# VH-VL binders against o27280, part 423

Target 1, 266 residues: o27280
Amino acid sequence: MDSMNVPEVLEIKRIVEESESVKTFIFSWDFRREVRPGQFVMVWDFRDEKPMSVSLIDPVRSEIGISIRRVGEFTDRVHGLSEGDLLGIRGPYGRGFELMGRDILLVGGGIGMAPLAALADEATARGMRVDALVAARTADELLFLDRLEAAGVNISTCTDDGSCGFKGFAHERLLTLEENHDMAAVCGPEPMMFQVMRILDERDVPAQLSLERYMKCAVGICGQCCLDDTGFRVCAEGPVFWSQELSRVREFGRYRRDPAGRRVPW

## First folded at step 17 (VH-VL)

Design C54 (framework fv_marstacimab)
Fold by ESMFold2-Fast, scan of step 17:
Structure C54 (fold): chain C 266 residues (1-266), chain A 118 residues (1-118), chain B 112 residues (1-112)
Amino acid sequence: as target 1 above (266 residues)
Amino acid sequence: EVQLLESGGGLVQPGGSLRLSCAASGFTFRDYAMSWVRQAPGKGLEWVSAISGRGSSTYYADSVKGRFTISRDNSKNTLYLQMNSLRAEDTAVYYCARKSNYGSFDYWGQGTMVTVSS
Amino acid sequence: QSVLTQPPSVSGAPGQRVTISCTGSSSNIGWGYSVHWYQQLPGTAPKLLIYYNTNRPSGVPDRFSGSKSGTSASLAITGLQAEDEADYYCQSYDYSLSGSKVFGGGTKLTVL
């Protein structure tokens, strides 16, 4: 019937080391199940299941890629795997990015560049002019720069420590960029996204932001992925939201929810 | 020098139509969002409409939605405001304004007067 | 009235300091949106005076300064001069209004 909600056990075809802490796992994919930039899959290591954004969509090679940052027990186990090993994958899930206009700005922080790298591929294939602001704590945590350059993307970088490009945060660098855009796509830590959103609102640039909030389920039946005053469910209605939707959410950029559903500051 | 020059204002009867133009010079027009801001006689400033640099996104104040259409021709460096179904309360000086990367209106035209009266 | 509230008038003598307030709410200044200030001399178009809370465009004297705290912003004018007689408007962004850039009601400054 519908295989989207049943995990497929897939062989890891290739692993790309993006940085010391990030790997991209590449799988053969049947594109009769459409995948769009901004969507996520559930990755199952036969013990735990976690949502991961799709970072590579290649119908020509019949491949998808999933980029995973090492941050805990699940991701440590997955990082220990090799080509030929197996993972369960189900999906895709969620609302992907929409492209509009001729000029797009991508603003990515850390692993948030993963879904934006897939979006950059689609935007450049459509003939759009793509500017990317790539932010990280340090130069060695900047992701996908070579891939973006190969796609013809105009790249600006910023690092907290000043080790590459502008010294400072993404929103500080954004204020120094004078050019207007038809739309923007933003993905990264919520405090970064909140600051960037306010600037883009004031510039009259419609922005889409991807919220990769902790989720216990992919179908939005739990409270973990519900936004405060709007009742949005990230896994059902997101993870991609327009800035106008998010500017009204009291949780956005201020605090998150832990696995027990309690509010904790960023 | 950055310059914005409005034209097209005048006297129109209620229910009538009018098109305003704003000729821009001294900057790369396509790189900036543009807005129309109006001021009724003896009153304050009211934002009316905005358009993105390439024209893909438009925004309107609730008071003019469905009646006004903002557009631009980047090949001619010109901003337009098509005003339909005009009402007496639309009587105002209409300013063309450039939106900066900080979200401010950093340059303004001299304004063009629109009077809606029978 | 206006979403951003300004006093309708303020006055001062030459050389004095005047402050013009701009009071907003949680959906605009309180949400973290920036505040800009415009000067409108009689019979002329508005001119940008202060942008992004505290910054002055080239050519604006340092007698003019802006600040922002909580849900409010202020424009301070020191060493008042006769040519400062004008209307002053604050401007911000409000997410609760559809696509809306919002202006204060304006403050008429009279110099004695």
Scores: ipSAE 0.684, ipTM 0.863, lowest interface PAE 1.4, mean pLDDT 87
Fold by OpenDDE, second read of step 17:
Structure C54 (fold): chain C 266 residues (1-266), chain A 118 residues (1-118), chain B 112 residues (1-112)
Amino acid sequence: as target 1 above (266 residues)
Amino acid sequence: EVQLLESGGGLVQPGGSLRLSCAASGFTFRDYAMSWVRQAPGKGLEWVSAISGRGSSTYYADSVKGRFTISRDNSKNTLYLQMNSLRAEDTAVYYCARKSNYGSFDYWGQGTMVTVSS
Amino acid sequence: QSVLTQPPSVSGAPGQRVTISCTGSSSNIGWGYSVHWYQQLPGTAPKLLIYYNTNRPSGVPDRFSGSKSGTSASLAITGLQAEDEADYYCQSYDYSLSGSKVFGGGTKLTVL
């Protein structure tokens, strides 16, 4: 097995509290190992291993950031860590986002903003114009607003409860936007992504969407993240897919596989 | 051949208004973000404003925010800069510039001179 | 005054190598934003000379080269020629200025 598939034990340099439930863990990174927005790493806490998106890529400071939402036992343990503590990181894996055109629309929901934040940094570094639709259940769950604003990203927010920005879902807010972009990058709850993709397709806006599936190996071997009917492995062919690719995926927006491989509806 | 031609410059009194135009040709205008960059006499370059290819996003330097408005008409391949509440410090040659995919300005017009004076 | 700092002037004899520095900060070049260079001949509009740190547009001689490291960038001109006498500007992006594009103060290159 390639040495790249062995977790490297890294020290947490610093922790950024993004919200009540989300923390960003910063690590030193050797950028001889390239990483792209949209790719993920496997985070190992010496008990369990979970895939996490890279939310910060800083080659100048030789740092990466991984944003993690507290949702279960694994993430509970990780959120209990402090600066100076150790984690195993292996990767990066998967297909990242591609940038095209001059204008890009980012549509993110909840923790889905993590890879999009990294993409925003790259896009702005290239001098692209970035609009971001940031969605969450409540205002307190909106992520990376200050970071994005500081970067000059034009932000539109929407919340389920209307506590910030547009009251409603991301796709509903999107419907109110009149102008299109050269491309879109989407990441968040799959039902959200499904609706957003539909709208973007109707508007002939090329779109890339990052899927979330249960991943075990991250190297396309175990098949736990295979998408029905296509054979796409989210860890290998994804997690970033073009809308045309996802149009072939029957389960997209409808159901996913749980750790036991059972179909679980969204 | 890519061409950018600025017009609309001239002499205006402080507090006055002026509208600059930039006629673009030789490329698919809507595919490119555009910017205005100015240069005061004997001074350096200063970014003024930018607009996305489709016009959905606009950006301004702090020095002109609230006074200048950038816009474009893609059907006419024309970029505009509406300048209101002009000040003496706005006196400069104003260049229209195309933004490349890399964020640079790969093509520039020859500029149009704006003079704000009593 | 400029967000990016350039020396006001540099000079060299024909055939020599000259370098023009562009010093930024952690909010622009140091953040990893790309640097571009422009040449402005007397009485003319600026011309793109180097884009995205190191790349030359078509028509730009290979004696012009760009580099970036840390919080600074540099333009190098080898085999200096009389026609290279001009003003040179670096340009980047700064997130601390609400996403503004920023220019250096410019460097006047004199060929002796």
Scores: ipSAE 0.015, ipTM 0.517, lowest interface PAE 7.4, mean pLDDT 92

Design C55 (framework fv_marstacimab)
Fold by ESMFold2-Fast, scan of step 17:
Structure C55 (fold): chain C 266 residues (1-266), chain A 118 residues (1-118), chain B 112 residues (1-112)
Amino acid sequence: as target 1 above (266 residues)
Amino acid sequence: EVQLLESGGGLVQPGGSLRLSCAASGFTFRDYAMSWVRQAPGKGLEWVSAISGRSGSTYYADSVKGRFTISRDNSKNTLYLQMNSLRAEDTAVYYCARKSNYGSFDYWGQGTMVTVSS
Amino acid sequence: QSVLTQPPSVSGAPGQRVTISCTGSSSNIGWGYSVHWYQQLPGTAPKLLIYYNTNRPSGVPDRFSGSKSGTSASLAITGLQAEDEADYYCQSYDYSLSGSKVFGGGTKLTVL
């Protein structure tokens, strides 16, 4: 019987270069272990283990994809791997996104589009109308536009420098969107998510937000994943939270934690 | 021209029930979140309930939770408020209001008076 | 008992400036939620006067302006006119009330 707490050594079947700094690693997957958009897996390179969101869920091809941004020693090593190389995968972990209604808004910043791309696939397969606001610093950092277009998603882009689409931040672009939505899913830098959450709260659009940066443990044992105001552990209770839950977290949008666990202002 | 027209108000005894309707015209009703806001005679505005989207979430003020139910029929461009277990303190003019993309109430109906009295 | 505090009344003479305050807390304005202002003439429904802190709908004269700082917001009316005599309400959002939209208690503006 499969166990989500034991790593399975899987061959890298295909690698997709999403940008200069982001790659998607695709593996054959046994869907007797169900995986949903918004969940994460632990990726083990036989030296270190790190949590990564699932960005592709394809039961027709029996594949999952994991999108990884190059940000440090572990991710640099993984980016150096080739098709045919091996990685350990265990999971999935965490609660995924819930889909409600007929019209959904996705708001993604940078690598935060990865779990939202998987959600877009499920939402469009269910016949939902999907609007995606894809935000980045520059045009070359916008992710998954071709995949979203192929899925039939209505795409708006936003770049800080104006190199593609709206010039400005995601929350500024969101204010110019008049379309009604039954729910939203948001993933990206925490300051962006905080601004977007407040606008969606005021619009009476229930939002789910994914806190990728707080995924510090896999099985809910590590108290370091805990959100101070609510006692939620991101790896056990998250990484996906409803906006009403996040509005009560003193650290959300105001402070971050450094590697030593100290509060640091944004 | 955006128009919201409330109906269904009247005199009702304590413990009774009443259903309010709001007929919307001049805009694509299904594209907007809708709310009910009330005002007791000589008093201020109090938000009562909101409904998002087409089959979306509903929200209620603590004072009406469990007693009031907001709903909408997008095929008829109509918003409803089912009011049960009415109390004297529910006496107010009830306004239908449209929520803008900025979170403001950009259009209001003329209101319908609900009086809870024996 | 409103969650947002406004003075119950304010008065001024024609041509003068008046300011109406709206004081909130950490769960509403202080959390960063926006502030909107409504004008209610006697016997009428409220009308949107200022939205999203500082913006005016089409048809609202620039004599009306809004601002927001910290846990508070204010509505300024310059060049006061007789037809400005009305009740004014601020409105924000408060997450502590299960996501309730909250109104100030209202301010009666009297033009002397």
Scores: ipSAE 0.675, ipTM 0.851, lowest interface PAE 1.4, mean pLDDT 86
Fold by OpenDDE, second read of step 17:
Structure C55 (fold): chain C 266 residues (1-266), chain A 118 residues (1-118), chain B 112 residues (1-112)
Amino acid sequence: as target 1 above (266 residues)
Amino acid sequence: EVQLLESGGGLVQPGGSLRLSCAASGFTFRDYAMSWVRQAPGKGLEWVSAISGRSGSTYYADSVKGRFTISRDNSKNTLYLQMNSLRAEDTAVYYCARKSNYGSFDYWGQGTMVTVSS
Amino acid sequence: QSVLTQPPSVSGAPGQRVTISCTGSSSNIGWGYSVHWYQQLPGTAPKLLIYYNTNRPSGVPDRFSGSKSGTSASLAITGLQAEDEADYYCQSYDYSLSGSKVFGGGTKLTVL
């Protein structure tokens, strides 16, 4: 039995309110355990367990951050916690992002910006040029703008209602961008990612996309996060996939499986 | 004004090699993916190869994979196609084309004729 | 033989409406990749006619229109003119061919 699979009870060191519905929980982390942007951890509140992306990786402060959007019972409970309270954390798991080239485009929607924010930190630290297309329904839901700006990221915003930046969807904004990048990293609603991926494919821009699926074990055993027709396990082979890999996934951008394993459309 | 000018075409024997060039002007060359598209006499268009703007990622049609090499020099605003092990079926007008942000080829050169014959 | 299938020829009289079909599959048009159209006049390089399914570049008359549905796309030409006599090609992207850009076989349009 790998000790990594045993939840470690950690104290919430700090809580950052990112938006009305999103909080980042910061924990002390022993960086002898490597963690990369795009990887996820299993968060245990002693009642239930959910996968969450790592949104902050700070080796200097020996901290990691996990950004959580309030969307259900589990996250409601977690959002009720305070600094000093305890959570169980096990991981990290999954395949993270790879950085290539000199210029990177980040395309994120909503809470999908969480892993991309961590990636942005790494990319900027490496001296890469980072452009970020940050999308949300409204201005109030745009995440990590100040953080990204402070890191030197060139930000373009997109909102459905036009309350901030480009009025429309991320893929529509992307079509207006004239320059191509060495690579792209994408995370957000799957329909968004699907559209963005197609554009990037047509532009010959290598792209990595982070998928979200219902995960139980996080170690590739239960199969609950298995993608149709490929056998890819989001927790093991992902959650970060290359565009070429996702092209083989029939369900990508079309449907997902709910906790009962039923197909549900996006 | 966007301009693409191909050169390097000519007559070559089977098994021979030829290097095509495409001089680009009127736009930020490095920001755009470029492609070679060929057209055999009396035939349709066939995509040959593409290269990304900055990353240098290359793509090839199966018909030329392993024989052709696409490259670019962004400092010279020039696209290249090194063609080795040429075959009779490679005989065509070779067009240099800029890929738009929509994935289309929005600008084309006049083409350069490559004839592979013994 | 082409990944995208076009009729080899279509014809129409001046002033008529003609359509050129472009039939793909689930790995290209059906995947949701965009379709573009090119016009090639005799002895000239291809020219972009329609991009991203329905859009006209500057200088292209509005009598040219594109559409896409399912695994197919279509180019429509209304008010056919003598100058429209040319070869027309559809183009898309196919992920199953190592990310290839794919063309249709081309359609010769004759104005009667």
Scores: ipSAE 0.782, ipTM 0.895, lowest interface PAE 0.7, mean pLDDT 95

Design C56 (framework fv_marstacimab)
Fold by OpenDDE, second read of step 17:
Structure C56 (fold): chain C 266 residues (1-266), chain A 118 residues (1-118), chain B 112 residues (1-112)
Amino acid sequence: as target 1 above (266 residues)
Amino acid sequence: EVQLLESGGGLVQPGGSLRLSCAASGFTFRDYAMSWVRQAPGKGLEWVSAISARGGSTYYADSVKGRFTISRDNSKNTLYLQMNSLRAEDTAVYYCARKSNYGSFDYWGQGTMVTVSS
Amino acid sequence: QSVLTQPPSVSGAPGQRVTISCTGSSSNIGWGYSVHWYQQLPGTAPKLLIYYNTNRPSGVPDRFSGSKSGTSASLAITGLQAEDEADYYCQSYDYSLSGSKVFGGGTKLTVL
């Protein structure tokens, strides 16, 4: 067994409250172990284990951040933790985002902004122009706005209820934006990503999209995260995919597998 | 007013090369993806090539892949199409077209005629 | 041989309604990509007529309308006029052709 696959018990260094339902847990990290935006780690609370995207990569402070949305029993327990408490972390795993060109568009929805925030940091550090379309149901669910602004990201917001920015969905807002980019990175609800991808394809903007699936092993052996008709494993070939790859995935934007392996619509 | 003006067309022998240019004006050129679309005499429209707004990504129809190269100079508001190894079937009017936010071609040039003949 | 199939020709009398079909597949229109329509008058460059399935650019009369359903799209022209005599092309995107923009074969509209 690769030592990389053994969870390391790490102390929560600090906790950032991003929103009512989202917290970022900060850990000390040995950067001899490389981590890239778009990759994920397996978080173990000594009872259960869940994949989580890395939302902060700080080589200067030797820290990583993991943003977690409160959505169930596991995340309820984790959200009950305090600074100084322990979690098991193994990884990172998966294919992260690739940066190309000079201008990049980030399109994120809800907790999908987590990996994109990390990508934004890297892109801005490289001197790239970064535009971000941040979407959420309501204003109070918009994530990482201050952080993105501080990094020099040009932000456009949209909310379902119109409480902040454009009233509507991300793909609708995208249609109103005239500027094109060298590349786009997308992460959020799969129906959103599906719509956004089509627009970007039609605009001749290469796009990378991060998928979310139930993952158990994280190392491509269990098949829990296998995508229909392609054999792509989200944990191994993903979670970041190019639009051309996802166009071959029948289930993308249409349905997913639940923990029992059943097809469930989005 | 948006304007696209193609140039560089002419008569060329099979196997020859030609470089087309499209001068754009009336809009922020660097913000828009651009395409070449051709039309053989008496035939329909055929997409040839596309380039992203910043020039970082290029796309080609299978019929021209490996032979044609699309490029742009945003400082000069100009789109280019380098055509090598030309064939008789490449004979067509070549249109420069701007890609809209919706993926349509919202503005077209008047076209430049390319004739490949021995 | 075009990826999108159009009837080669349609005709109608002035004042009539005509429709031009554009039939695609699951890799283009059926996948959800938008359909656009172009009008090409004799001896001229194409002009955008309908974009994103149903929208009219400025200057396009409301007697032109577009629709999309399943793997096909349709252009409808009501109150047909002599000036509408032209070639009409549908256009979409196809992921199976390395991300190609695809046109229909074109339809010649004759006003009788």
Scores: ipSAE 0.867, ipTM 0.929, lowest interface PAE 0.6, mean pLDDT 95
Fold by ESMFold2-Fast, scan of step 17:
Structure C56 (fold): chain C 266 residues (1-266), chain A 118 residues (1-118), chain B 112 residues (1-112)
Amino acid sequence: as target 1 above (266 residues)
Amino acid sequence: EVQLLESGGGLVQPGGSLRLSCAASGFTFRDYAMSWVRQAPGKGLEWVSAISARGGSTYYADSVKGRFTISRDNSKNTLYLQMNSLRAEDTAVYYCARKSNYGSFDYWGQGTMVTVSS
Amino acid sequence: QSVLTQPPSVSGAPGQRVTISCTGSSSNIGWGYSVHWYQQLPGTAPKLLIYYNTNRPSGVPDRFSGSKSGTSASLAITGLQAEDEADYYCQSYDYSLSGSKVFGGGTKLTVL
């Protein structure tokens, strides 16, 4: 009975409604099992199991949070649950973010802010200065702004439609930001992450990017999680990669893989 | 006005060491990544080393990795390049350059000459 | 594998147009990295002339323009003046060289 591979049945302690399509489910957690920002867990509703990023890590309250976007049958069922209901959780899995330097930049797109919110909490607790660029299609899809503000994060926003903050894409907003940082962490759609990575490379800002992909299984046994060129598996060696690792992967930002393992343009 | 002023160049024998300095003024030094770029006599520009704004990350060209160390003191607005195990091919004018938010070198110092000769 | 190629020299008469090419590869310009251009007058430090493919710093006249397409970039100088006589360098980033900044070999512009 490997503790990382056996689901623990946990009671939903609290549910936070982040938006119409996103909820954060909060559970009591035994921190003898370490969990770090950027790691994910497998969430089991006693019918199907799906990977979800950890968005809250609170050792003081002995809680973790898992943010889930409503996108299909599994997530619809989970969104229908109430406080007091049960879910199976196994993990954590994957390589988390590494913090370095004194000043960091977070760039998140949509639900990609979930693992970055956990990172922001840890960075601010360590006394680091945190700037966050929060991007979404519309104002209603901007996530965790109140939580980031409460943590003392300096926030910039952009929306594709201009409904909040800068009108445009994350990389366009990034070019208008004058401040440089010791590192960056980026999570969102791969095309957004590719554009942001390229700018950060040229600025000499080392970036970590969280590459969250479709999975059929967990921890190194799913070939569909494998990145081209490098042979890295998102669930085994990711989901967090340094920009220099991803810059040599021709697939990153250009192609994804379907369930049959074929390359499909973004 | 943005100014970058290099110093510490000179003549040194192969295998010797030199420490270059770049004094910055006219901008908030701690907010900008900095680089060293060199130019051998009659040759083109070659990037040598870079350091992040707060000094948490450093980068080196393969030709100097393991021999040169870039550092900065943000309290003194000064960039440094410690050059060890110098070779004849390191002979060049060394420029201090500021990196913009677009990734360009938007301001350059006047350069300091390093001559490695026996 | 990862070099930016410029013609070693170009020349023109006053008032004419000259173009300086910068040819890269899939690991630099072709990967999507930006191209910047620098002007070096004789005996002086380089000065930023064009940044992020097409943009001019304050004080650079609109006679200077940049473009980027595929694996290549170009610097165009219209209304050529004697004061434009200088060395010109393109610069980008290359991931295959341990993530290094890379300069073109430089182009000497002579105003006839």
Scores: ipSAE 0.494, ipTM 0.780, lowest interface PAE 2.9, mean pLDDT 87

